VH-VL binders against Uncharacterized protein B0403.3. Designs and how they scored, part 18

Target 1, 247 residues: Uncharacterized protein B0403.3, of Caenorhabditis elegans (q11077)
Amino acid sequence: RRHFGDEYRINTPACDIVCEGQWKSEFHANFHKIYDTEYFEIPLDTAIVKNRANLKMFCSSTIQKYSCLRNECKIQRTPWSAEKHICVGHFDNFDRNINCLSLTDKYVQRECSNVCNSIKIEISQAEIDRMAEMDFSRQEKSEFVEQNKHCNVIACYQLCHEYIISKVCIDSAVAARSVVKSYYDSYLEREYTELNKDDQDELYSSFCRRVTPGQDENEFTANMTRYNNLTLDRMKNDIRSVFSILD
Key: E = the ipSAE of ESMFold2; O = the ipSAE of OpenDDE; V2 = 0.75 times the mean of E and O plus 0.25 times the DockQ between their complexes.

## First folded at step 4 (VH-VL)

Design c4 (from g8 with heavy chain D57Y L103F, light chain N32W; framework fv_gimsilumab; at its last look DockQ between E and O 0.74; V2 from the best seeds 0.00; counts 0 for: pae E 16.6 > 2, grease 19.4 > 18.9)
Fold by OpenDDE, look of step 5:
Formats: sequence, structure tokens, C-alpha cells
Structure c4 (fold): chain C 247 residues (1-247), chain A 120 residues (1-120), chain B 107 residues (1-107)
Amino acid sequence: as target 1 above (247 residues)
Amino acid sequence: EVQLVESGGGLVQPGGSLRLSCAASGFTFSSYWMHWLRQVPGKGPVWVSRINSDGSYTTYADSVRGRFTISRDNANNTLFLQMNSLRADDTALYFCARETGYFDSYFDYWGQGTPVTVSS
Amino acid sequence: EIVLTQSPVTLSVSPGERVTLSCRASQSVYSWLAWYQQKLGQGPRLLIYGASTRATDIPARFSGSGSETEFTLTISSLQSEDFAVYYCQQYDNWPYTFGQGTKLEIK
């Protein structure tokens, strides 16, 4: 997990570490959790979306961190992070929908985690053939599978969370789903951005590209649309089956 | 029991052609990637060609590309290697082998080999 | 391509002896190395994969170790049926390559 961009550092190299350390200390003090080991970005951590007070507390500390980065470290840009997205980019949206997020997050943490971590993730023969055509190393194969698994799980969480929102929040579902969608989409986008190094774009599966915003389709990915949609449909069906009691 | 049995080898003149066959049994042939490798006496095996499960994807070593064609008949559990424009340096014992999987590309089963000799 | 160099080329040993074969890779192949046994008149038989995992029905006297560039196949107590040529193969990078082999012969 990358929180800072080295290329945008102007001041003391350790300044950002100090800012981050302070933020993590405050996080621990406020929530009695260790950020690095006990905080979860996916799904949204119940600690921060438990209620409006917790969200504000989390974001106050987060704003302080980024103020520190900008003003003390003279860091103009930072990579995407969950806290940045929530507190710096979209605080109003989260705040307006905190009731729905608070209400649904406990289900997401419990039920969606079980469902999404238990899904069978397969790689199509077409993907295998494509990787073979590109003469992937064993390491590259491993990375491909890992990334594919990761984005499948994230996509599942997104679908599951949105599904729960639709069932639990009812009238506020549209706005809440938008907020959640934006969060998951941005998370996936960040994952690709971090992995998007020269000569590694091919490590992105067609499925990952399908579920990640801003990804350009090529002939291969276009041909995989049907397969990827079927995968998503299977996820939806699994989610519906687990949450049939909400109907 | 998994078995691979090669056939079709023999003596051929330079420029000639041979068609090798590998009869597979004891497993679901259509589920596995298959390979041809060749071995010169006293040397290690050298990869020649690979084919995916349904035959839609094939690859070749540079030394045989354009001359050799790998194919498979899943209905009859048979792997083929069409060898055209044969050269003296194609002389070797030819093996068919099963690849255990895409990620772990080792060969868990081999045939006994069929000898190919290219000589004038 | 990755070059695998096996040593020794030939090893004369007696039944009951401990045997150690080496395979060196020109670059790191992590643990993606397999060992094969080839007896005269037969095709190769898989012994070890993943550098240290015995294949199915392989006797416990065979063991593999190593990582990166240095690998070892060990036969704890050589049996009469173990006289053969042994090959290592890397499957880390395409094209997959084999060593030149080590021949175990009776002393």
C-alpha cells in the first residue's frame, strides 16, 4: 500500500513519514486499532463508518495528515488512498450517506466477506492462451493470477455491498450506491495505477479491465466480454442466494 | 495408468517429411496441454512444440517453426507432429509429454520416444 | 534462454551410497525446477518438481533442495534401479530448458 509519491517530495525525505506516523498514532488513539494490521480498506472499516462522529473523527485526523504533507513536507500530490478518497475527495458524500453506510457495513463485513472470500475464481482458457502467447514467466503468471483474484474479490465486495444497500437503505439506496461504487472503482483504479509499469500492462486480466474504470479495451478484452459478464452474473447469483432472507 | 506411446519415426532423406503420432491413454487427453520434445543421444531434452487442450493454440521452437506442425485429435486421444523439410539436425529421439499445468510447466508423463533419422 | 549446468557429468557410485547431484542455473529460477530420471531405452520420469516436492510414487530416498540458482538432487541410499541419467529442468522463464544430465553408473 502506497500512501505517498516520492516524485512530488520537495522537503525533508522523512517528513512524510512523520506525517504518516502522527496520523497512525491518532488513528490508534481514536479507534484503538492499529492501522497497519487492524484497519481494512475493503470493505469500508466499521470503525470509521460506524456513525457520523467516527467518520468526522477519522477525517479530522486525515485532513491533518494531508495538511502536514502539503504545508510541512511541501508534497503537492499524493497517490490515491482510502482515507484520502473518503476524507479529502468525497467527505460530503460519505457524510450525507453515513446512516446507510453505518447500517449496511456490518452486513458487508460479516456476510460479504464470507461470500467474496469463498468464490471460485477461474482463469479462462483464452486468458491462459494469451499468457502463453506472451511467454509469461512463472512469476508473471503468478502475478497475473494474484491480480485477477484480487480484482475478482473486490468486484464481489462491490456487488455485495451495493446489493445490501439496495435492500436495506431503500429510499436512499441510489445515493449510497453511488458513493460505494465510486470508492470501489477508485480502489481498483489505484491498484491498476500502482501496477501500471512499463511492460506490465499485459498482467491485467480481461476481467480486471472489465471491472476497473478507465481501462481501454482491445480486441482480446472485447472478445472476453461475454465470459466476464457471465462471471459477474455468477457473483450476483451467489450474493442473492446468500441474502435471500433480505427479500 | 497414464500412457503415452509415440510412433511414426524412421529414416528419411533431407527435405523429406514424417508424421509422428502419440497415442494417449489413462487420462482425459482433451484436458491437458501436450508437447513434443526431442533428444539427441547424450544430450538433454529440447523443447520442440506445444499445443493447448483444444488445439486452438500452438507454439514452436525457432528451429522448427514453419516446418513442423503440431496438432491433436481429442476424439481419438492422439497427438501429431507433422515434420516437413527435414534436416540432418532434426535427427533425434522424439518424445511426446504431458504438461501438468499452465503455471507449473513441468512434464509429469513422457512416452518412450520414436527415433527420427534424417540422412542422405 | 536460461542455461542449466549439471555436475558432475558422470558419477560412479555403489549401491547404498549417498548421492548428490547439482544443477546450476545461469539466472534465478526461484523454486521452479524439476528433476527427471531417464533409464536406458525409456522416456524421462518426473522425480521432483518445485525444487523439493516429490512426484507421485517416487521413493522417499529421492529429495530435492535449493532455490534461485543452486539446486541439488539427493539419493539417500542408492538402489540398483537408480542407475540412470538425471536431468533438471527450469520452468520459470520461456523457453523452458533442461540440463545436459548427470549419468549415474555403477562403480
Scores: ipSAE 0.382, ipTM 0.745, lowest interface PAE 1.5, mean pLDDT 91
Fold by ESMFold2, look of step 5:
Structure c4 (fold): chain C 247 residues (1-247), chain A 120 residues (1-120), chain B 107 residues (1-107)
Amino acid sequence: as target 1 above (247 residues)
Amino acid sequence: EVQLVESGGGLVQPGGSLRLSCAASGFTFSSYWMHWLRQVPGKGPVWVSRINSDGSYTTYADSVRGRFTISRDNANNTLFLQMNSLRADDTALYFCARETGYFDSYFDYWGQGTPVTVSS
Amino acid sequence: EIVLTQSPVTLSVSPGERVTLSCRASQSVYSWLAWYQQKLGQGPRLLIYGASTRATDIPARFSGSGSETEFTLTISSLQSEDFAVYYCQQYDNWPYTFGQGTKLEIK
C-alpha cells in the first residue's frame, strides 16, 4: 500500500546509510578510531576537542555528510545529533573555546570518567511508590531506572567538565562552560523528545526533568526540588573530592 | 520473626459485610506495601487489593472495586479490608501479604489466612 | 493478564526422590517468576524468586531454572516436610498472577 505523497518525494532510504558510511570511513581514516566502537558522545570525544585542527577536520567531514544527506538523499530535516550540534549549529562557539576544551580534555577523560562512573544513583521513595501506583511492568521499571541513571551520568559529566574549566581556563571559563552546558542541554532535550514521540514521557524521572531544559521536575511527583538539589550537591562534592587529591 | 495474623472472617449472607484485620509484627510495617489475596480450595491465590506505605494510594481487583476498601493503621501495625455487598463468589480464604522488592514485586511473608463464607 | 499453567497437577512420590515441577506462562515473563510452597492450614512460603534465586533460609535442595515462558522447580532429595502444594507466580506485568498449583503427595 502506497500514498500519493510518497510517490512524489525523492527519498531513498538506503542513501542515508551510504552518507553515514562514508562519514564513518573518513572518521577512521582521519582519527584512527572505529566510529561504531570507539567514538562517544558523552563525554565529548578526544578526537573532536584535541585541538583546532582536529575540530576543523571532524567538522569538514561532518558538513560533507549533511551535504550528502541534503543533495543526494533529499533529506532536508534531520534529528539532533552530537556532530550536527558541534559542526552545523555551534561551530563558532566550539572554535572560539577549543583551547580551553583541549586543555581540560585529559581531566574529563580520566578524572571525570572515574567519578561519574562511580557515583551512587538512587531513585526517590516517592518515585518508587509512583511506579507501583502506575502499575509499571518490570520492563518499564528497568527503562525508568536506566534512563534515570543515564541522566545522572550526563549531569555528572557536565558538572565535572564545568568544574575543571573553572580551575584551568580562568579568563575563558565563562564562555567555555556555556559551550559545555549547551551541548549537554541539547543532548538531554533529544532524550526527552524521543520519549515524547512514543508517548512514554512517564519513564522520564524527576531528576531527568530537573536537568533537561524546559521540563518541570515536579510534573509527575510533587515536591522533588529538595531531593534533586541534594543529588546535585552530592555530585558536586564527589567531583571536588577527586580533584582536590590531584591538586 | 516476621508475623502476619489475619482475623475477622466468618459466615455471612449475600449482601452482608465483614471487616478483616491483619496484625503485623517483626518488621517496620510503615515501610512496606501490603496486600490482600484470596484463595479458593484447589486453585491458586488471586490478588484482591493493595495499599502503599502511608495509605495514600490503594488499588483493587476489578471484581471487588467499589465493594471492598483496604486501609492501614501504621501506629498499631494493622492492615484492614472492609468488605461490603458480599457475594457468593467472594467465598475464599483471605491472606494478607507483604510485598518485597523495590523492583521484585513478590510476596515474602503471608499470614495463615482467615476464611470467609458467603451463603444463604 | 498472564496465565500460568502448572504441571503435573498432582504427583505422588517418596522421600529421597528427585522431583521436577513445571510452570508455563502464556507470554514471556523473562525471569520474573517466583515459586511458593503451601502446606495444609498455612500460608504460602516463598522459595525462589527471579526464576533461580533461593529465598532466605531455603534449603539447597530447592532450585529453580527457566526463562521466558518455561520454568521448573527441582527438589533434589525430597524430605518428609516437603509434601505440600507448590505455586508459581509471575511479577513481570500487572496484575501479578499465580499458577493453579502442583500437589506433591506421599506415595
Scores: ipSAE 0.000, ipTM 0.440, lowest interface PAE 16.6, mean pLDDT 86
Fold by ESMFold2-Fast, scan of step 4:
Structure c4 (fold): chain C 247 residues (1-247), chain A 120 residues (1-120), chain B 107 residues (1-107)
Amino acid sequence: as target 1 above (247 residues)
Amino acid sequence: EVQLVESGGGLVQPGGSLRLSCAASGFTFSSYWMHWLRQVPGKGPVWVSRINSDGSYTTYADSVRGRFTISRDNANNTLFLQMNSLRADDTALYFCARETGYFDSYFDYWGQGTPVTVSS
Amino acid sequence: EIVLTQSPVTLSVSPGERVTLSCRASQSVYSWLAWYQQKLGQGPRLLIYGASTRATDIPARFSGSGSETEFTLTISSLQSEDFAVYYCQQYDNWPYTFGQGTKLEIK
């Protein structure tokens, strides 16, 4: 016996594509723009958190999408996604902090994008030596550098967004920063998890995953994480310099 | 200007040993990965061994692993290749070469080569 | 290991002519290919890296092109000092391999 989806939907698009298409169509209807993960995941799209009505509209359609995936497509496990994080995992946290988050959009769209897209990433001698030990091809080394840059751009947006919150959201700054940090930490964890499918975990995890106290790490990955944290500290100074007028 | 000068080649019997040297000048030797390559007349070069900038990491071609040892003396800007248990098929011109950058294993400067002949 | 095959094996040409040398890889090396010139009694000299970037102090008459598995070295207006053996080298994957060479000889 062959297993197909709905017997009346044989020869139609894949079930998950239909669920995704319905969600994107509803996003367009509600927000009058196309949802593109390249533009809306990093940086976090503050248009979704402009007010409670926008957040509820976005999350209503997102819940319908994941119901579609579970009930119609029989998909039990879904990978992390920005919309799932906001609407399924952390809706109450976003809702409680909506007033603060709505104030950040103008800075994130211009100032953070400018700073974070222009950061210079340097590779330490330890990472170069490790790539050689792992017999990385030249193409793999090139891809590693791009992935490292991508993870550092994500980290930069987290630092920049938290900094803006600290300047414009006095009463709720701690809570709102926690919401934003959780989003970007989860994004980096997804990047880490995807890279961990191959023999790349020891090298890539130091760039894409933040070390939590108590996590098991070898000395090499701990040293690489330390180097990356020093780079992030420089980014904090650059961000503070750009936004000095807000103090 | 960058210069690499090999020495130490010669005629040896099978099973014998030779130590090749490469004297480097005109650049910060301790900042570069260094390589040994060999070439039989009429054929292309064949990679033999490499060493990173501080000497903590080395790699060898399968045909020489366990018999050859690459090393460096950064204080005196010298690269070495200790060749043990030599075979007739180790006969070649041996070149030292500088790797042009940290990610790229192509060679911007080579020496003139030192001949190694393994015969009875 | 990646095998590089060069063609032609030998080419007889006169000064002033345009010459084109080919290098084919047994699998994709992306753009991670270098070209060298070797004269009798000398070590190789780097000409091109990254398939198309001229090395320092290399004359403009030398140019490289290609990607993936098919690469070309072109010498426009051949000079008397250009008669030599030319080798391609891939540096995408270890072990780093060279072609068998193309010999340019005077007609």
Scores: ipSAE 0.355, ipTM 0.762, lowest interface PAE 2.9, mean pLDDT 81
ESMFold2 (binder alone), look of step 5: mean pLDDT 92; pTM 0.939

Design c5 (framework fv_gimsilumab)
Fold by ESMFold2-Fast, scan of step 4:
Structure c5 (fold): chain C 247 residues (1-247), chain A 121 residues (1-121), chain B 107 residues (1-107)
Amino acid sequence: as target 1 above (247 residues)
Amino acid sequence: EVQLVESGGGLVQPGGSLRLSCAASGFTFSSYWMHWLRQVPGKGPVWVSRINSDGSYTTYADSVRGRFTISRDNANNTLFLQMNSLRADDTALYFCARETGYWGESYFDYWGQGTPVTVSS
Amino acid sequence: EIVLTQSPVTLSVSPGERVTLSCRASQSVYSYLAWYQQKLGQGPRLLIYGASTRATDIPARFSGSGSETEFTLTISSLQSEDFAVYYCQQYDNWPYTFGQGTKLEIK
């Protein structure tokens, strides 16, 4: 999806493309799959969390990518990425919890995927009013709805993944939930920040903000918080329902 | 059951004024965007004006801008259209309509029966 | 302003026949098109929205299809209560516009 994001990501330097290409080639060689950002990042692909050996292999090639960017391309600062979060920023936390992540993966890929890809999307009255104030066409309104669905799917996977960890991972549940929550929170923050450049995507940014607890001080934010809580309660009920056999 | 009932139409001289009302029942009126549309016999409906759920945002067709004012009273579930400086070409059957529900699509799921307005000397 | 042109203007048909009504937009409205039925002395009744989704309580004999600039409303087996005027409406862009209507009358 990311209808607005494509416009913001068009001028990657040639050196960066080479480093990225080498990393994707190594991913394919090691896992016999093509890396697809949309399908491998949310939820985390089985290939990455299957076992400790796979995680270390994925992260070895990821470290090589960021070494390439720094040493060969002279790029000192890179934006957040899923692979950098897992392998550079939080490797020890993923590694310590790999047994839990591996055990829960089958539920994430089946039960969470079923509920989160079927989740009902709703637009708050505050968002309807804001779209009208900005004089959006119905095509623009439809695009806003699709972006909201994308953000809600990510939030649903966070809630579902944390829920199943609590049911399956006894002694490590608190630590494993923290790892998963940090990953999805950072992913949502990237979606919000990347698309809110130069205020060109205000509505997508505002709506994505609804699925995270970030707030400002006005009546619009109060309404968003209210409807965010209703949406989260619905997600929690749907998740609990699909896992009722584990209760 | 959802019901919209228009009133306030009638015969008026050019340059005169009328206030139309639409009484809503069977749904949470304060949650919906509301519209006025008009129709000349034998022709399709023509959109006139819209108002958001709390009345803070309104818009008008170019032909009525500056002459008509849409408003709402959420406490009494009533939509209004104040029509000033009426012209012969404002003669039509006037409908209030509900914009579809919470998802904010701009088609009209319920309409009233209409109230006739005739501007004639 | 987006102009919607409906065809035919009038269609004379018998009960039981399959009827197809057309609506053409002067520019793309994607799938943001609704169909309404209006009987004499009544307000319009929503039949279809999003070009192809039936509204609540609308019989299965009514179906919509099309996208972009070309749309159709089909009534698979016309019933006596279906003789009415049918209007299409685009809601892609303000101002929201309607077609001039197609009148179904008894042959």
Scores: ipSAE 0.000, ipTM 0.427, lowest interface PAE 15.9, mean pLDDT 81

Design c6 (framework fv_gimsilumab)
Fold by ESMFold2-Fast, scan of step 4:
Structure c6 (fold): chain C 247 residues (1-247), chain A 122 residues (1-122), chain B 107 residues (1-107)
Amino acid sequence: as target 1 above (247 residues)
Amino acid sequence: EVQLVESGGGLVQPGGSLRLSCAASGFTFSSYWMHWLRQVPGKGPVWVSYISSDGSYTTYADSVRGRFTISRDNANNTLFLQMNSLRADDTALYFCARESDYWGEPTYFDYWGQGTPVTVSS
Amino acid sequence: EIVLTQSPVTLSVSPGERVTLSCRASQSVSSWLAWYQQKLGQGPRLLIYGASTRATDIPARFSGSGSETEFTLTISSLQSEDFAVYYCQQYDNWPYTFGQGTKLEIK
């Protein structure tokens, strides 16, 4: 779930809100749409990576937003955000690969949306046992499942987007896949970090750990790594079946 | 300006074959994904097949998979549908359609041809 | 697959009247809905996409509204050339599906 974004905005000083508002107004002016986190962030920026002009327009206003935050609001360190990753941290990589990203955008919308939004989440017995140990109510169990479903959807989009790049962008596939993988890995890391922030219960991030790389190992997470491999294999098989590669 | 003109339909017996063509003009054909759809009189259109802009990727409705083959000739701005092992329930008006390319959003069909009728009957 | 149900199936109406056509989806399609007009002997013509955006060269009397599962196409003042069958289409989830159509006929 996008808990971090809501928390950031709620606790933001007035100056931050002004910078954010200007950026959203510019987005609306340039793209004739209200910025929608779901639509533009997962899958990776469908409108933004459609062509180089769109990428440049988006990143020009995004750079101005972060200049506003740093110079006017005196904010030196900002949390990870999709727009900052694309425009401030990795603009050259996105720009260099824009032709491939543009070509794959239609496929991601058509094929990946269907596969990834229909994936069934299964809870392991280890997670059920741990929720029981922690005396989870029915409501808390439901919230846990829904929160972790979001990580599953992100991981599925990453795998599907990389798969499409491999099929469409033969000459630039390795470089473009790296760009897409970096984006989704960073997104998942932020989701995991937010769920595990300020000594929050580790169980709340356990399903995100199934698909999020680079986690600290303990006995519980070692067991979840095995389940994570099964989940990723299932996603890969579902993605391949959409593209009729059965033989 | 944009035009799509289908041809190649006709009467054919069950088990027969037919090749449909769609001639495109007024746009850069090689930049667009193209689709075939069919419509039974009195009902809405039903999607049949699509092909990517360079022809490297194709897919089909379950009901026609293994029997129909979509292809394109970008040098001559022409889309094709090769129909083999035709059945009575393949009887329909067949349309080619261009997939819209609008700001990376999920897509719809912005231009259609007039349709070419296919009747499979003994 | 997502099923689209259009209502009414047939509507008898006179030129100059305000016409409202409905399309209901079996599950949410967000705003990824298009409307097409099809006249006898012709292919479909795109009218509206993204639930509410008019396609190029479509008269201002055509407007679309709605989101999620409930969508409406409105013709503010029906003209004689508007008698046709109207189809909604969702493009939120593959396979893309169409409604069964609403036929506008002269009273």
Scores: ipSAE 0.000, ipTM 0.400, lowest interface PAE 18.4, mean pLDDT 79

## First folded at step 5 (VH-VL; framework fv_enfortumab)

Design d1 (from a9 with light chain S30Y N92D; at its last look DockQ between E and O 0.01; V2 from the best seeds 0.00; counts 0 for: pae E 21.8 > 2, placed apart)
Fold by OpenDDE, look of step 5:
Structure d1 (fold): chain C 247 residues (1-247), chain A 122 residues (1-122), chain B 107 residues (1-107)
Amino acid sequence: as target 1 above (247 residues)
Amino acid sequence: EVQLVESGGGLVQPGGSLRLSCAASGFTFSSYSMNWVRQAPGKGLEWVSYISSSSSYIYYADSVKGRFTISRDNAKNSLSLQMNSLRDEDTAVYYCAREGTSWGEPTYFDYWGQGTTVTVSS
Amino acid sequence: DIQMTQSPSSVSASVGDRVTITCRASQGIYSWLAWYQQKPGKAPKFLIYAASSLQSGVPSRFSGSGSGTDFTLTISSLQPEDFATYYCQQTDSFPYTFGGGTKVEIK
């Protein structure tokens, strides 16, 4: 997990650690989970979307953390985080759609987790050739594959979650889907932005670029559009197959 | 059962040439990258050369560049090492080794031949 | 080129002993490190890579740890058949390079 970058620190780094520690302690007290090891951001953790009360409790603590950072640490700006997105950026949206999120969460946790962790993730020969052309080390290739796998899984979760929302939530489907989409998109966007250090953009697959908002396309990425769309279609088909009982 | 069998070793004078072969069986040879590794008497292991499954990518140790040529015939399940301008320091047991890997996982030499001995001496 | 420094060069141990072999890379190689066992007159045998998977048929007493530049092969309880020479290898980049080897001898 990425929490605070040096560029956002105006005061002592120790202060933000204290704020974070308090937040995690409160999280543990409230949810009886250890944030660092038992909380997950993708998909949305059942602990926080179980009901409106849990969401509010989580966000109350989160707001307190950011208050601490702002007032005590004098940190005026913080990087994107899942909790910040949910509680600071989009609380009202999540709150309005908590019923749908709560209702669909069990399906996401159970079925989406299974399908998305079992999908076949392939790397095209074109990408393999590209890596070779760029003289990637084995480490770089491994990182490439790892990141590609990661974003494939996240993309799958997003598709699956949105699909379930469409099937389970009736009147609020559009709004809930938008909230979830925004969350997943922001997650990927920020994650890859942070990973894109020192001109390592080449370590991102065309697929990851395709599913991550704000990523610039290059000639290679553009040429892979058909392939990446096919990959997404396969994911969609797999998801549909798993949830065919909802039809 | 995966099997790699080297052949072609022998005694040769400095400046001479030898061609080593490695016969592969028990697996889809064309799907795996292959390597040559050598070991001088009483010494450690030294990587010599790499060839990708399709022969599209080839690499050599600096010590053998310009003198050795790695090649493969996927139709015959055969790996070869043409060694020219042999030197005393090329004296070693030469092993062919399959590079096992899955994308996202570290690579390693999972299967080795028994080796063939090359002796360069006047 | 990435240099692999293996230590110790030799170790005398008894059956049942814990044996630790270290390998240091001159550069970060992530987890692209493999360990091999070689017995006299035989070809090397793959054991484990970094701190991950064992080769099929390799006893559980063998374990690997480390990432980046420092790696360790551990034999938790040395058996008679474990007396051999062990090598580390990086496969992060060409040229592939091996450590100097560690000979595990009977005490």
Scores: ipSAE 0.000, ipTM 0.515, lowest interface PAE 11.5, mean pLDDT 89
Fold by ESMFold2, look of step 5:
Structure d1 (fold): chain C 247 residues (1-247), chain A 122 residues (1-122), chain B 107 residues (1-107)
Amino acid sequence: as target 1 above (247 residues)
Amino acid sequence: EVQLVESGGGLVQPGGSLRLSCAASGFTFSSYSMNWVRQAPGKGLEWVSYISSSSSYIYYADSVKGRFTISRDNAKNSLSLQMNSLRDEDTAVYYCAREGTSWGEPTYFDYWGQGTTVTVSS
Amino acid sequence: DIQMTQSPSSVSASVGDRVTITCRASQGIYSWLAWYQQKPGKAPKFLIYAASSLQSGVPSRFSGSGSGTDFTLTISSLQPEDFATYYCQQTDSFPYTFGGGTKVEIK
């Protein structure tokens, strides 16, 4: 069941489609990219944080979308999204740190993409054994593997972006890292919530739980802490290695 | 500093009517969604009704729908609950509560009044 | 409607004890859950929003956890002022249902 005021809306679904369409059209005009095929929430979008002008332009359009939804469509509540996180929930934090984030833009595009698209992703024998013991179907195994891969890539981008911040930002590095961490934490919380909503909680791997706030990495597969530590250490070593060639 | 003060409770016979009021002070009333919550003697909390800051969205618990009407007057910083066709099971302490979250995020009730007692008895 | 099942209905504990209260939703509510404390003759007092975020001024011995359908409130070291009734509330969808309450009493 949908979680906003359906029972009081005029039955005209075109209203929210119009609000979204205008916002997507403005995205295309401002960033010269088609939102539906060229915007990705992971990694944190480098065009949006490239400079303060881009951030303000994106968030001006986003605020107009939410004004349209509230005033024209009478939609009082919306689910979490990347644009709401950046523009509604955390704009001041992004704006205060925009100079640091803009300096990291090119490193996310090149060095982080290089390392994070090349990481080796393994599934522990303990997780393989659990999938067999719980009689996962072929589709469930595929979904588990793909979700686990997704969590690994997200963790890699977060670690890489935080490393770059520490390298290139002199002032406010702690605050900028917190902004990046908050973005990826919120994304992972939504990923877990969507699986739990569909009664697919068991498809959320131990590594996914390790990197998702408030989750227990040992919930379904015991004794995973050492394995997950090694996975994260491999990511950190790969990230450091990429930047070591710049010395 | 934030205060919510309910009034209008009392003793009433079944089938009667009462109008509850909640006077708000210490905050910008017109910026907040408001709720009524009741608690029958010795029982837990039961959500009764919701009204958005502009009055554009209004919701009721099934137990009161068609009998109760929530309203607000933003110029007077006042929330109201008109209760008609009262029944024995409507006997409770009635609280007004302010929503403490922004639009689109998990909500909660951050400030509550002290309550006003409604007793429906033959 | 989403039913909120709160357990136990009461707990008898001593000062210094760790107390855990469980709240279960009949369907997924993400992290859209709040916790309240109520003392006799008083209005409820807000403690925790979004399942785990403590309100300013709430002692750090209170913590919340969970998402989806299963949630807990933990008091790590019970103090004399913590003897009260505790309620969970889901705010994912109307009606905003409360749990039945957990009375924390002195053993």
Scores: ipSAE 0.000, ipTM 0.385, lowest interface PAE 21.8, mean pLDDT 85
ESMFold2 (binder alone), look of step 5: mean pLDDT 93; pTM 0.948

